# Ledger of designs, part 364: VH-VL binders against q9h9l3

Target 1, 176 residues: q9h9l3
Amino acid sequence: PRKMVAIDCEMVGTGPKGHVSSLARCSIVNYNGDVLYDEYILPPCHIVDYRTRWSGIRKQHMVNATPFKIARGQILKILTGKIVVGHAIHNDFKALQYFHPKSLTRDTSHIPPLNRKADCPENATMSLKHLTKKLLNRDIQVGKSGHSSVEDAQATMELYKLVEVEWEEHLARNPP
Short names: E, the ipSAE of ESMFold2; O, the ipSAE of OpenDDE; V2, 0.75 times the mean of E and O plus 0.25 times the DockQ between their complexes.

## First folded at step 21 (VH-VL)

Design y131 (framework fv_fezakinumab; at its last look DockQ between E and O 0.82; V2 from the best seeds 0.79)
Fold by ESMFold2, look of step 21:
Structure y131 (fold): chain C 176 residues (1-176), chain A 123 residues (1-123), chain B 111 residues (1-111)
Amino acid sequence: as target 1 above (176 residues)
Amino acid sequence: QVQLVQSGAEVKKPGASVKVSCKASGYTFTSYYMHWVRQAPGQGLEWVGWINPYTGFEFYAQKFRGRVTMTRDTSISTAYMELSRLRSDDTAVYYCARSGTYYYDSGPRFDPWGRGTLVTVSS
Amino acid sequence: QAVLTQPPSVSGAPGQRVTISCTGSSSDIGLGYEVHWYQQLPGTAPKLLIYENSDRPSGVPDRFSGSKSGTSASLAITGLQAEDEADYYCQSYDSSLEGWVFGGGTQLTVL
């Protein structure tokens, strides 16, 4: 049986006009929600927009942040060979500049049984905040001080557990 | 039409360096990764490394670390691979190839490829 | 040597079916990384033929198909034509090498 982890990342704006999303924090939790990794990460190029309102990243976090190349190596070592759960997870993999196998990827923003449990259209892309409130009776991402990637990763794992048996059986019958 | 145009053939002596160029057209150069792959005469394909043209972040196959440098000039949509301290077994055709950055937009597949640049290292 | 193992050659008559195997390890194909296939006609650059195990890019006929199981992948070519005579390479990602890896190539001869 494969081990399962959940990941969430926070991005800052780099490149022209700050439009490129670059990794500035990554949190990984195990099946029980214990934190396996939680680091601030220094992007390989100049930060134009910290996006603090959503990212929670401030200049002080970057002073001793782990350089992207080193952090990427640490993160990929944790992810390798595991089922990785996330919300809109391909954005996290893009920020890591890494392609995790589709067969080992679980995206809580695109699971029809999870949407049905939330009384949402089964093929709609649903936000993590909305699903968490509806299905776990929790408010996450509260206020405008930015998201907590630990909180978001933990919520994502809890959401997946609600449909894990059904969805894993579905994927076994319908390989991606 | 998406196109990768590479610089012409090179002949070098052992110990020299070579810098091969790959000019992209027909797409947004900074939105895709650029890979370099070589093929020695009569041999198979060997991945050398890749660069993210937007950030300049690069990653090289272990065999080439310390001898290869990948760069780019976004103003002319051109990627470069420089190989230093050349030896005769570096004789190969060097290809550039594009890949996506996101599964929902091209993904990890190599498409298109440049036509290749023959680098000959003679003793 | 090549990281992924392919037979060095395969042959078939026009109209027949041939298959080309690609065998990897527990750090690449066996760990779940997808397989891509390239066709290299004599004197030309490789061309994408199959991606993500079984998908065909636009313009590749459906007589080319791919599959993957365990640590192995397979390219099948049906309705073999003279124009299919080429070298074929499989490709995947290997986590222990931290990079892209290719098979050694298979020379297809149409008899």
Scores: ipSAE 0.782, ipTM 0.913, lowest interface PAE 1.1, mean pLDDT 93
Fold by OpenDDE, look of step 21:
Structure y131 (fold): chain C 176 residues (1-176), chain A 123 residues (1-123), chain B 111 residues (1-111)
Amino acid sequence: as target 1 above (176 residues)
Amino acid sequence: QVQLVQSGAEVKKPGASVKVSCKASGYTFTSYYMHWVRQAPGQGLEWVGWINPYTGFEFYAQKFRGRVTMTRDTSISTAYMELSRLRSDDTAVYYCARSGTYYYDSGPRFDPWGRGTLVTVSS
Amino acid sequence: QAVLTQPPSVSGAPGQRVTISCTGSSSDIGLGYEVHWYQQLPGTAPKLLIYENSDRPSGVPDRFSGSKSGTSASLAITGLQAEDEADYYCQSYDSSLEGWVFGGGTQLTVL
């Protein structure tokens, strides 16, 4: 079986009116929650909106931040060949401008058994914060300082582990 | 309808540069990646590189790094590929092709393709 | 020189079934990346024929089918017709190259 990692990215606003989401931080943890990667990343374009309330990113974090292309290379090396777990992971991959095999992708925002376990509609998109509170009895993304991508990645991995056996069996019977 | 209209055929001398254009219409230009693929006469398809028209991010195949530059003008929905220090073995039909993302639009399938631009390099 | 390996040519009579193989490696098809197929009629640009291993775009007849297993993929054409004479290319993504790769192409001749 392939190794499993969880990823969470924070994005800032670039481009006109800051509507472009650009990668500004990426965190990757292993199956046990150990941090494999956690770096601030410098977008190639001028940052218009740090989105600090949500991203936790401040101007000072961009000092000595890793340039996007370099960071992307580092991150891709870690993800390659792995089962990658994330929440609404399509946003992370989009920010990375990266394609990961569908068969090796696990999105905790789209796992019906996980929602069922949390007494949520199976086809609804629930937030990571809600699922984490309901199933792990843990509060994440609290305060006004913004999210912690490491914390979010760890929570995502733990949530997936709750339904891993069932979901992996389902995927084996129903490959994408 | 989605269309990719490419610039006309080019004839160049070795050592020169060529810049091919690809104008997109019928879709949101910045929502899809633009790829460039070439095909030498009687040969197969060879991927050159891609650009994200939204972010400006570009990535080139190893073979072409240092010699190729991909750009875009979002105001006119046009992508450009410039190849410098041309050699005879650069003679090929150059295609632009659109692709999407796995999760927002479409997978990394190339659809549609431009009709191609013949670039001939000869002394 | 192509990363993905295809037979240079295949042939069949009208009405027959033909298959075109596409063999990759552990860094592309074998890693799990999807395979796409393109048809290129003589003197024309390539056209998407099959995407994501087995899905057909609108307008592509169901006599065209794709499959994937292990490090290889296959394109099958049933009820072969004269208009199917073309070059066929498989495509995938190579993680080691961080880019898309094509097969060498297969020339299909309808006898």
Scores: ipSAE 0.786, ipTM 0.914, lowest interface PAE 0.7, mean pLDDT 94
ESMFold2 (binder alone), look of step 21: mean pLDDT 91; pTM 0.934

Design y132 (framework fv_fezakinumab; at its last look DockQ between E and O 0.86; V2 from the best seeds 0.00; counts 0 for: pae E 2.6 > 2)
Fold by OpenDDE, look of step 21:
Structure y132 (fold): chain C 176 residues (1-176), chain A 123 residues (1-123), chain B 111 residues (1-111)
Amino acid sequence: as target 1 above (176 residues)
Amino acid sequence: QVQLVQSGAEVKKPGASVKVSCKASGYTFTSYFMHWVRQAPGQGLEWVGWINPYTGLEFYAQKFRGRVTMTRDTSISTAYMELSRLRSDDTAVYYCARSGTYYYDSGPRFDPWGRGTLVTVSS
Amino acid sequence: QAVLTQPPSVSGAPGQRVTISCTGSSSDIGLGYEVHWYQQLPGTAPKLLIYENSDRPSGVPDRFSGSKSGTSASLAITGLQAEDEADYYCQSYDSSLEGWVFGGGTQLTVL
């Protein structure tokens, strides 16, 4: 069986008016929630909006941040061959400019059994914060200091574990 | 409609450099990756590298690292591939091809392709 | 030279079914990366034929189908027609090379 990891990334705003999301932090945890990777990353473009309220990223975090290409290499080394769990994970992979195999990807924002368990419409896109509160009775992304990508990655993994058996069986019968 | 228009054929001597252009139209240039693929006469396709037109970040196949440079001019939606220290085995048709940034866009598939630019290296 | 292995040539009569194999390794197709197929008519640029193992772009007839299993992929063409005569290339991603890779290409001849 393949090893499983969960990923969460924080983005800053670049480009005109800061509308482009660029990777500024990436956190990866293993099945048990142990941190495998957690680094601040220097985007290749000028940061227009740190989005600190949400991202938790500040200018000081970029002083010794890992250059994007280097960080990307480190991250891909960890992800390669793994089942990667994330929430709205397409945003993370897009920011990484990376295509993880669909068959090895698990997006907790699109798992009907998970939504059902949370008494949400099966085909709805629910937030990580909502699912975590409903199913784990835990508050994440609180306060004004911004999100913790480690905390979010851990929550994502815990949520997936709730439906892992059922969902893996479903995927086995219905491979992407 | 989406189009990739490439520059004309080039004839170069060994040791020289060549710069091929690819002008994109019909879509947002900075929202898709641009790939370069070459094909020697009578041979198969060989991936050279790709560039993110928004950031300018490029990734090259190991074989071409140190000799290839990919750039872009967003003001005219044009991508460039420059290959230096040319040798006879660099003779090929060079294609630019578009791909998405993730599966929701158009994924890693190459579509469309330019018509190709023949680069001939001969003494 | 090519990372993915294809037969150099296949042939069939009009109306027949032909298959083109694409064999990879544990670092590309075998690792789960999707396979795409391209058709290249004589003297033209490649054209996307199949993407993500089995999906067809608009305009591609259902005579063309793709599949993937293990470390290999396959392109099947049913009801072979004269206009199908072309070179076909499979494509995937190789994690060890950190880049996209193509098969060596297969020349399809319609007899």
Scores: ipSAE 0.887, ipTM 0.940, lowest interface PAE 0.5, mean pLDDT 95
Fold by ESMFold2, look of step 21:
Structure y132 (fold): chain C 176 residues (1-176), chain A 123 residues (1-123), chain B 111 residues (1-111)
Amino acid sequence: as target 1 above (176 residues)
Amino acid sequence: QVQLVQSGAEVKKPGASVKVSCKASGYTFTSYFMHWVRQAPGQGLEWVGWINPYTGLEFYAQKFRGRVTMTRDTSISTAYMELSRLRSDDTAVYYCARSGTYYYDSGPRFDPWGRGTLVTVSS
Amino acid sequence: QAVLTQPPSVSGAPGQRVTISCTGSSSDIGLGYEVHWYQQLPGTAPKLLIYENSDRPSGVPDRFSGSKSGTSASLAITGLQAEDEADYYCQSYDSSLEGWVFGGGTQLTVL
């Protein structure tokens, strides 16, 4: 049987002017929201902008962080063969430098039935914060202390569960 | 036009090293992965590894780990593959090929390919 | 041995239809990884022919088509022409090898 996980990542700025997003934290939860993985990750490039207000990442987190190549191997081992749920998940896979099968990928930022439940335009790209408030009556990403990738991954899984039966049936009829 | 121009043919002795270059033009060099693929005479294609030109991070096929090094110079949009401790069965045409990210530009397909660089390893 | 299995050769007369199979495993095509196809004319570099199972890049005629099912993929060529005489390779990603994998290649002979 196919198992399901949710992933969320926090990024720091690397490259010219800090505009490139590099992985600095990754959290993976199972279907029940239990944490399977949660590590701070040392990017392979110099960090130009910690983006702390949004990422919650500070220099102290990098002191004992898992090197990117090692963390990537650990994360990919968890993801392989599973349905992976995320929000704007392309950014997470890009930061992992990884290609997950489209047929095993679920992106809560682009699920029309989920938008419909939130009374949002069916094809709009909706933020995780907005969907979570509207559909779960939960405030996430509160304050200026940065996002929690564990909290965000858990919220993402709960959002997917709201449309899981309908969307899985749709995808079975309309393979990507 | 998107183009990959590779260095010229090389003849090497067993035990030596070779460094092949691949100069990119017509696109943003750092926005795509660069792969290396080889083809022994009369044989099929074999993936050697990739480099992310932006980060410099590389991944090699298990068969080549410890003998291959992939690097790049972003100032001249050029990727390099160095293969050490050459043996006769390393004789092949070595291609560079561009790929995108899974969800970014062009996805995981290899397009374009360089013309190839023949490396001959003989005593 | 190639990770993906292709017939070593296929042939057909001009105007006919030919198919080339590509069989993988539960760690590559069977996990849902997409299949891409390359044409290699004699003495030249490979050229992208089909990507993401069935999509054609600009300049590739629609008589070339691809499909995928289970652990296998197929390239079909209709209206076979002399210029189609080439080697054809399928390609995918394999999670157990953590890398890109090719079929062994299929030599297409026209006539």
Scores: ipSAE 0.542, ipTM 0.843, lowest interface PAE 2.6, mean pLDDT 90
ESMFold2 (binder alone), look of step 21: mean pLDDT 91; pTM 0.936

Design y133 (framework fv_fezakinumab; at its last look DockQ between E and O 0.94; V2 from the best seeds 0.86)
Fold by OpenDDE, look of step 22:
Formats: sequence, C-alpha cells, structure tokens
Structure y133 (fold): chain C 176 residues (1-176), chain A 123 residues (1-123), chain B 111 residues (1-111)
Amino acid sequence: as target 1 above (176 residues)
Amino acid sequence: QVQLVQSGAEVKKPGASVKVSCKASGYTFTSYFMHWVRQAPGQGLEWVGWINPYTGLEFYAQKFRGRVTMTRDTSISTAYMELSRLRSDDTAVYYCARSGTYYYDSGPRFDPWGRGTLVTVSS
Amino acid sequence: QAVLTQPPSVSGAPGQRVTISCTGSSSDIGLGYEVHWYQQLPGTAPKLLIYENSERPSGVPDRFSGSKSGTSASLAITGLQAEDEADYYCQSYDSSLEGWVFGGGTQLTVL
C-alpha cells in the first residue's frame, strides 16, 4: 500500500471581519507519528484575526514565517502520491489551494466505523478532540494556548490506524 | 446566472503584449479560482495558468512562465491575463474558466467558460 | 503537445455506442487525480460534460458516462445523436507539471 501521512493545519482570519480562513501553520507526520513538516506560514493577505485561542498562532509566529507560496510547494512535495489522513481535511486542502485525489484522501471526520467504535452516530461529525479522548484516552487541545497541529496530526493518524484495515477494505470495494 | 464575459478580439505584432480581460458575474468572484486556457486554431486545449482572485496568487504552466501575468481587480470582478513577447504560435482563442477551491464547491472542474477571446499574432 | 492521449477521431451512426479513451501517466491519472470531460461544439467554448471521473452536471443526459481505471479514463456515449457531433477533451492534473493538463481532443463524427 501507499505510504500514509497525516496533516493538520492552523488557520488565521483574513478578509472582512476575519471570516476567511488562511493557512498559518501546517504540520505533517508519517505513519509512526514522526514530524515530516512543521512550519509557520505567512498568509498572502493581512491577518485580521489570529484566532489564537484555537489556532495557537500569535503575531510573533509570523515574523519569520514561510511565505505561503513557498510553503505550499514544500507541502505538496510531501503529500504528492501519498495517502493523506486528516480531520475535516477539506479545510486543510482548501487553505492549501490544492486538490489531492479523493482516492488518496482519508478524512477521520467522515469514517463511520471510527464513529461506531467511539459509540457515536455513524453519520455524525465528531470533533478530533472527542474521538481522541474516547478512543485513545488522550486529551488534546487542552488549555487556552491554542491547538498544536503536530499533536492533532499525530492523533489523527492514530485514530485512523484503529480502523485502517476495515476502512481500506471498504474503500477498495467502494472507490470514491 | 454565472457568466464570464471576455474582452474582444485582438490583433498584435510579434514582440508585442496582449491583455485579455474576463469579467465575472452571478457569483462571488473571490470565492472561486480563475483559469486561463488557450486553443490554437484547429488545435486542442492548453492550460495557461490560474489565479486566486482573493489573494492574487497565481500559478502558471511552465511553458508560459516569464511571459504571462495574471491579475485581477476585485472591485469589478475582473480577471486579466497578459501575455508578452508574442509569437505567431501564440495565435489562439484564450478562454477564462472558473473552478472551485475544493471539491465541496465546484471543485477542480472548469465551469463555466467564457466565450473566448481570439488573439491573432501576425507580422 | 497534449499530455493526455486521445484518439484524434471517432465516429458512429445514430443510436450507436461510442467510446473515447484518455490515456495518462503515473503522474496524472495514474496517480489518482480525477478526470473531467468537456464537450466543444463547433465554434463554441468548451462545456463541462463529466466531472470527477463519472459525475454528470445538471442538464447532461445520462447517455453520457465516464469511467476511470489505472492510467486511463473513458467517455462513453450511448444512443448517439446528431447533436453529439463535437470535439471532446479529457482533463486531469499532473503533479510533475504542477498544473492541469488536457488530452489532445477527439473529434466525434455522427454518420
């Protein structure tokens, strides 16, 4: 099977009232949870809302942040050809302005067997925090200092590994 | 309805530059990518590049890097493609085409297309 | 210079079934990138016909269908009609080129 990586991105608010989500940090880990990429990224637009409470992003992180276009190139080199695992991953890909093949995408927010294992409705969208606590007995995104995209990416990969065999078989029978 | 209205036909000399416009309406201009595709007479489609109207970030096909510049004016929902150092083989109909930002919108598919702008390069 | 390979022409009689192939490589279709199809009637701009391998936009008859396997995709037209006479282009994304790519186009003639 193809090599897998997990991705998690932190977004800041740009545009009117900061309603547009712009990439400000991206973390990628391999199957074992080793960090392959973790960079702060400078959005091409003015940041209106750092969303620090959730994103963990502060103004100081943008001082030496990697320009978006450069970061995008680095990230895409890592993702290309890989099965990419993420939670609500469409947000990450959208922020990256990138279209990863659906057949190579795994979204832990839309895996019914994962929800079932967590005693949640199969068709519900559960948070990464909830699933991680329920299935891994681990607390993530604690405190008010914001999320750790590395931690979230690692948790996402671990969650997927719980249902990998079943889900990969399902996808093989039902390709997107 | 969603429409892309392009500027009129152009006739240029070799070495000159041409700037084609594409005015969008019927949707939020900054929420979708704008692509440019050209088609030489009797030939197939060739992707030139794309621009994010929100950020202004553009990506060009390698063939056109250094000669093409894509811009936009969000105040009038208009995208522009400028091609410089024109050659005879740049003669083509140039199309603008919309795509989504991810699969949950219109995705990577091109829809709709402008009606095209004929650019003729001749000495 | 088309990156994706299509037959230059196909033909069929009204009511028949025709197929148009689109062959890519390991860096585009073969890598898993979705294939889209466009119909271009004479003297007009291309129109989206099939997206994401097999999905039909509203207004496209179900006699048009798309499929993908390996490094190739295929457009099938059943119940061929005179109005189907057009050029057809497949499209995908090429990671090595970091851009979208089209097939060379196929001219469909209805006999």
Scores: ipSAE 0.909, ipTM 0.948, lowest interface PAE 0.5, mean pLDDT 95
Fold by ESMFold2, look of step 21:
Structure y133 (fold): chain C 176 residues (1-176), chain A 123 residues (1-123), chain B 111 residues (1-111)
Amino acid sequence: as target 1 above (176 residues)
Amino acid sequence: QVQLVQSGAEVKKPGASVKVSCKASGYTFTSYFMHWVRQAPGQGLEWVGWINPYTGLEFYAQKFRGRVTMTRDTSISTAYMELSRLRSDDTAVYYCARSGTYYYDSGPRFDPWGRGTLVTVSS
Amino acid sequence: QAVLTQPPSVSGAPGQRVTISCTGSSSDIGLGYEVHWYQQLPGTAPKLLIYENSERPSGVPDRFSGSKSGTSASLAITGLQAEDEADYYCQSYDSSLEGWVFGGGTQLTVL
């Protein structure tokens, strides 16, 4: 069976008025939730808005952060050939400037069986925090210091496991 | 209309450099990747590399690393490819081509293509 | 030299069905990277024909279709017409080369 990892990224604002999301942290965990990668990443553009309330990124984190191109290479080496699970994951791939095969991508924000388990409309986009509270009885993203991408990646993997058998069978019948 | 307009044909001697331009219009230049692809006479397509016009970061095919430089000027929506230490087997039509940055918006497909710039390298 | 292998040429009579194969490896098509197809008429730039294995852009007739299985992809053209005479290229991403790769091209002749 193909190996599976979960990814979560934190973004800062670059570009005009800080509206462009640029990668500033990436965490990857394996199927059991063990951390495979967790690094602060220096965006290639000037940071306009650290978005600290949500990202947890502060100026001091950027001092020794890994330059984007190097971090991207490290991350892609881990992702290659694996099923990658994330929440709103195409934004993570956009920030990585990388197209992971759709057949190997799992997005917990758009899995109808997962929404059904949470008593949500099947095609609604639900937050990771909401799904995790409803289905895992866990509070994530607690406090005002920003999100933990390790915590979020771990939660994302646990959510996927709830629907893994059903969803993998669905995708086998309905290739993307 | 989304359009890519390339600079005119170039004739160069071995050892020289050439810089080809690709001016984009009809879309937000910094929201899409720009690729360069070449085609020697009577031959197939060969990917040279790509640049993200927003960040200015570039990635090159291994064959061209050390000889190619891709840049852009966002103020005039123009991408550039410079190839140095030219050899006669660099004679080709050089195309620019746009791709998306996001599967839900254009994705990795190359669309559109420029009309190409013929670069001839001969003594 | 091409990373993806295509037959150099194929031929068909008007109205026939032809297929063009595109064979990759375990580092590109075999890892799940999608296949795109381009049509190139003589003296012109390539034009997108099929993307993401089987999707057809607006304006491309449904007699052009694509499929993928294992390490290979196929472009099918039914109801062959004289204007289909062109060169056809497949394209994918290759993880070992860390880049985009093309097939060597297939020259389609309409008899």
Scores: ipSAE 0.832, ipTM 0.924, lowest interface PAE 1.0, mean pLDDT 93
ESMFold2 (binder alone), look of step 21: mean pLDDT 91; pTM 0.936
OpenDDE, look of step 21: ipSAE 0.885; ipTM 0.939
ESMFold2, look of step 22: ipSAE 0.763; ipTM 0.904
ESMFold2 (binder alone), look of step 22: mean pLDDT 91; pTM 0.938

Design y134 (framework fv_fezakinumab; at its last look DockQ between E and O 0.81; V2 from the best seeds 0.80)
Fold by OpenDDE, look of step 21:
Structure y134 (fold): chain C 176 residues (1-176), chain A 123 residues (1-123), chain B 111 residues (1-111)
Amino acid sequence: as target 1 above (176 residues)
Amino acid sequence: QVQLVQSGAEVKKPGASVKVSCKASGYTFTSYYMHWVRQAPGQGLEWVGWINPYTGFEFYAQKFRGRVTMTRDTSISTAYMELSRLRSDDTAVYYCARSGTYYYDSGPRFDPWGRGTLVTVSS
Amino acid sequence: QAVLTQPPSVSGAPGQRVTISCTGSSSDIGLGYEVHWYQQLPGTAPKLLIYENSNRPSGVPDRFSGSKSGTSASLAITGLQAEDEADYYCQSFDSSLEGWVFGGGTQLTVL
């Protein structure tokens, strides 16, 4: 069986009016929650909006940040061949400008059994914060200092573990 | 309708450079990747590289690195591919082709394609 | 340059069923990446025929079908017609190259 990792990325605003979401931090953890990767990343364009309230990214974090192309290579090396778990993971992959096989992707924002377990509508898109509180009785993304991508990645992995057996069986019967 | 209109045929000498353009219409230019694929006469398709018109990020096949440059002008929804130090074996029809940024919008499938631009390199 | 492996040519009579194979490796199809197919009529640009292993774009007849298993993919054409005479290319993504790869192409002749 393939190894499993969870990913979470933080983005800043670049381009006109800061509407472009550019990767500024990426965290990857293994099945046990151990950090495999956690780096601040320097976008190729000028940062217009750090989105600190949500991203937790500040100007000081970009001083020694890893250039995007270098970071992308490092991240892709880790993800290649793995089952990648994330929440609303298409945003992370889009920010990475990367395509991961659909069959090796697990998006916790679109797992009906997970929502059911949390007493949420199966086809609704629930936030990571809500699911984590409901199912793990843990508060994440608290305060005004912004999110921790490591914490979010760990929470995502733990949520997936709750439905892993059931969901993997479902996917085996219904491959994408 | 979605269309990709490419520049006209080019004839170049070895060692020269060529710049092919691809003007997009019928869709949001910055919402899709633009790929370049070439086909030598009587041969198969060969991927050259791609560019994200939104971010400007580009990635080239190893074979063309150091010799190809992909750019875009978002104001006129136009992508460009420049190939330098041309050789006779660069003679080919060069296609631009659109793809999505992820599986949820259009995915990595190439659709549509431009009609191609013939680039002939001869002494 | 790494490419996917296709037979150089296949042929069939009108009304017959033909299949075109596309063999990859552990770093592309075998890794799980989706396969797309393109039809190229003589003197024209390629056209998307099948995407993500088995999906047909609008306008593509249901006599065209695609499948994928292991490190290989297959394009099947039933009820072969004269207008199906063309070159067919499979495509996938290669993680080792970090780029898209094409098969060598298959020339389909309708007898």
Scores: ipSAE 0.841, ipTM 0.926, lowest interface PAE 0.6, mean pLDDT 94
Fold by ESMFold2, look of step 21:
Structure y134 (fold): chain C 176 residues (1-176), chain A 123 residues (1-123), chain B 111 residues (1-111)
Amino acid sequence: as target 1 above (176 residues)
Amino acid sequence: QVQLVQSGAEVKKPGASVKVSCKASGYTFTSYYMHWVRQAPGQGLEWVGWINPYTGFEFYAQKFRGRVTMTRDTSISTAYMELSRLRSDDTAVYYCARSGTYYYDSGPRFDPWGRGTLVTVSS
Amino acid sequence: QAVLTQPPSVSGAPGQRVTISCTGSSSDIGLGYEVHWYQQLPGTAPKLLIYENSNRPSGVPDRFSGSKSGTSASLAITGLQAEDEADYYCQSFDSSLEGWVFGGGTQLTVL
């Protein structure tokens, strides 16, 4: 079977009124939760809003951050040919300016069997925090000092493992 | 009405440079990627590269790295492709084409295309 | 040149079915990258015909259909009409080349 990784990104605000989300940190873990990549990333556009309460990104993190073009190349090298698991993962791919094959993409925010296991409506879009609390009995994203993309990527992989066999079989029968 | 209007035909000598423009209308220029694709006479389509008009981030096909530069001017919703050190085998129609930025907008498909700009490189 | 392989030409009579193949490799179509199809009428720019393997954009008749399996994709045209005479290109992404790739094109002749 293909190797599997989980990804999570933190975004800062760029563009008008800081409403555009630009990549400022990316963490990638393997199937066992070991960190393969974790870097602060300097967006190619001016940062208008660090969004620190949620992103954990501060101005000092950008001083030695890896420029976006270089970081993107490093990240895509890791993702190529792998099943990539994430939560609301289209936002991560959009921030990377990258189209990963749908057939190799797993989004824990929209997996009906995972929702069902959490006693949630199977078509609902569920938050990572909610699923992690319900299914792993674990609190993530605690406080107002920002999310940890390593913690979130690890939680995402753990959640996917709960439904991996069922969902992989479903996708084999029903290619996206 | 979404459309891409390209600059007129160019005739160049070997060793020169050419800059082709693509003016977008009918949509938010900075919300979509712009691709460049060329077609030599009697030949197929060849992808040259793309630019994100919002950030100016560009990515080029390996064959063109070192000779192509993609830029844009967001104030006039216009993308540019410049090809330097022209050779006779660079004679082609050069198209611009739009794609989405993720699957839930327009995705990675090319729609629409410009009508093309003929660049002729002759001695 | 072309990374994806298409037959140079195909032909059919009006009302018939034709298929156009598009064969890639384990680093593009075989890796899971989606296939898009474009129709190019004589003297015009390409036009999106099929996206993400099998989806038709608005305005494309349902007699055009696409599929993908393994390292290959296929465009099928049923109820062939004279107006279908054009060049057809498949497109995907190739991880080894780190870029978008096209097939060499197929000239469809309506007899």
Scores: ipSAE 0.743, ipTM 0.893, lowest interface PAE 1.5, mean pLDDT 92
ESMFold2 (binder alone), look of step 21: mean pLDDT 91; pTM 0.937

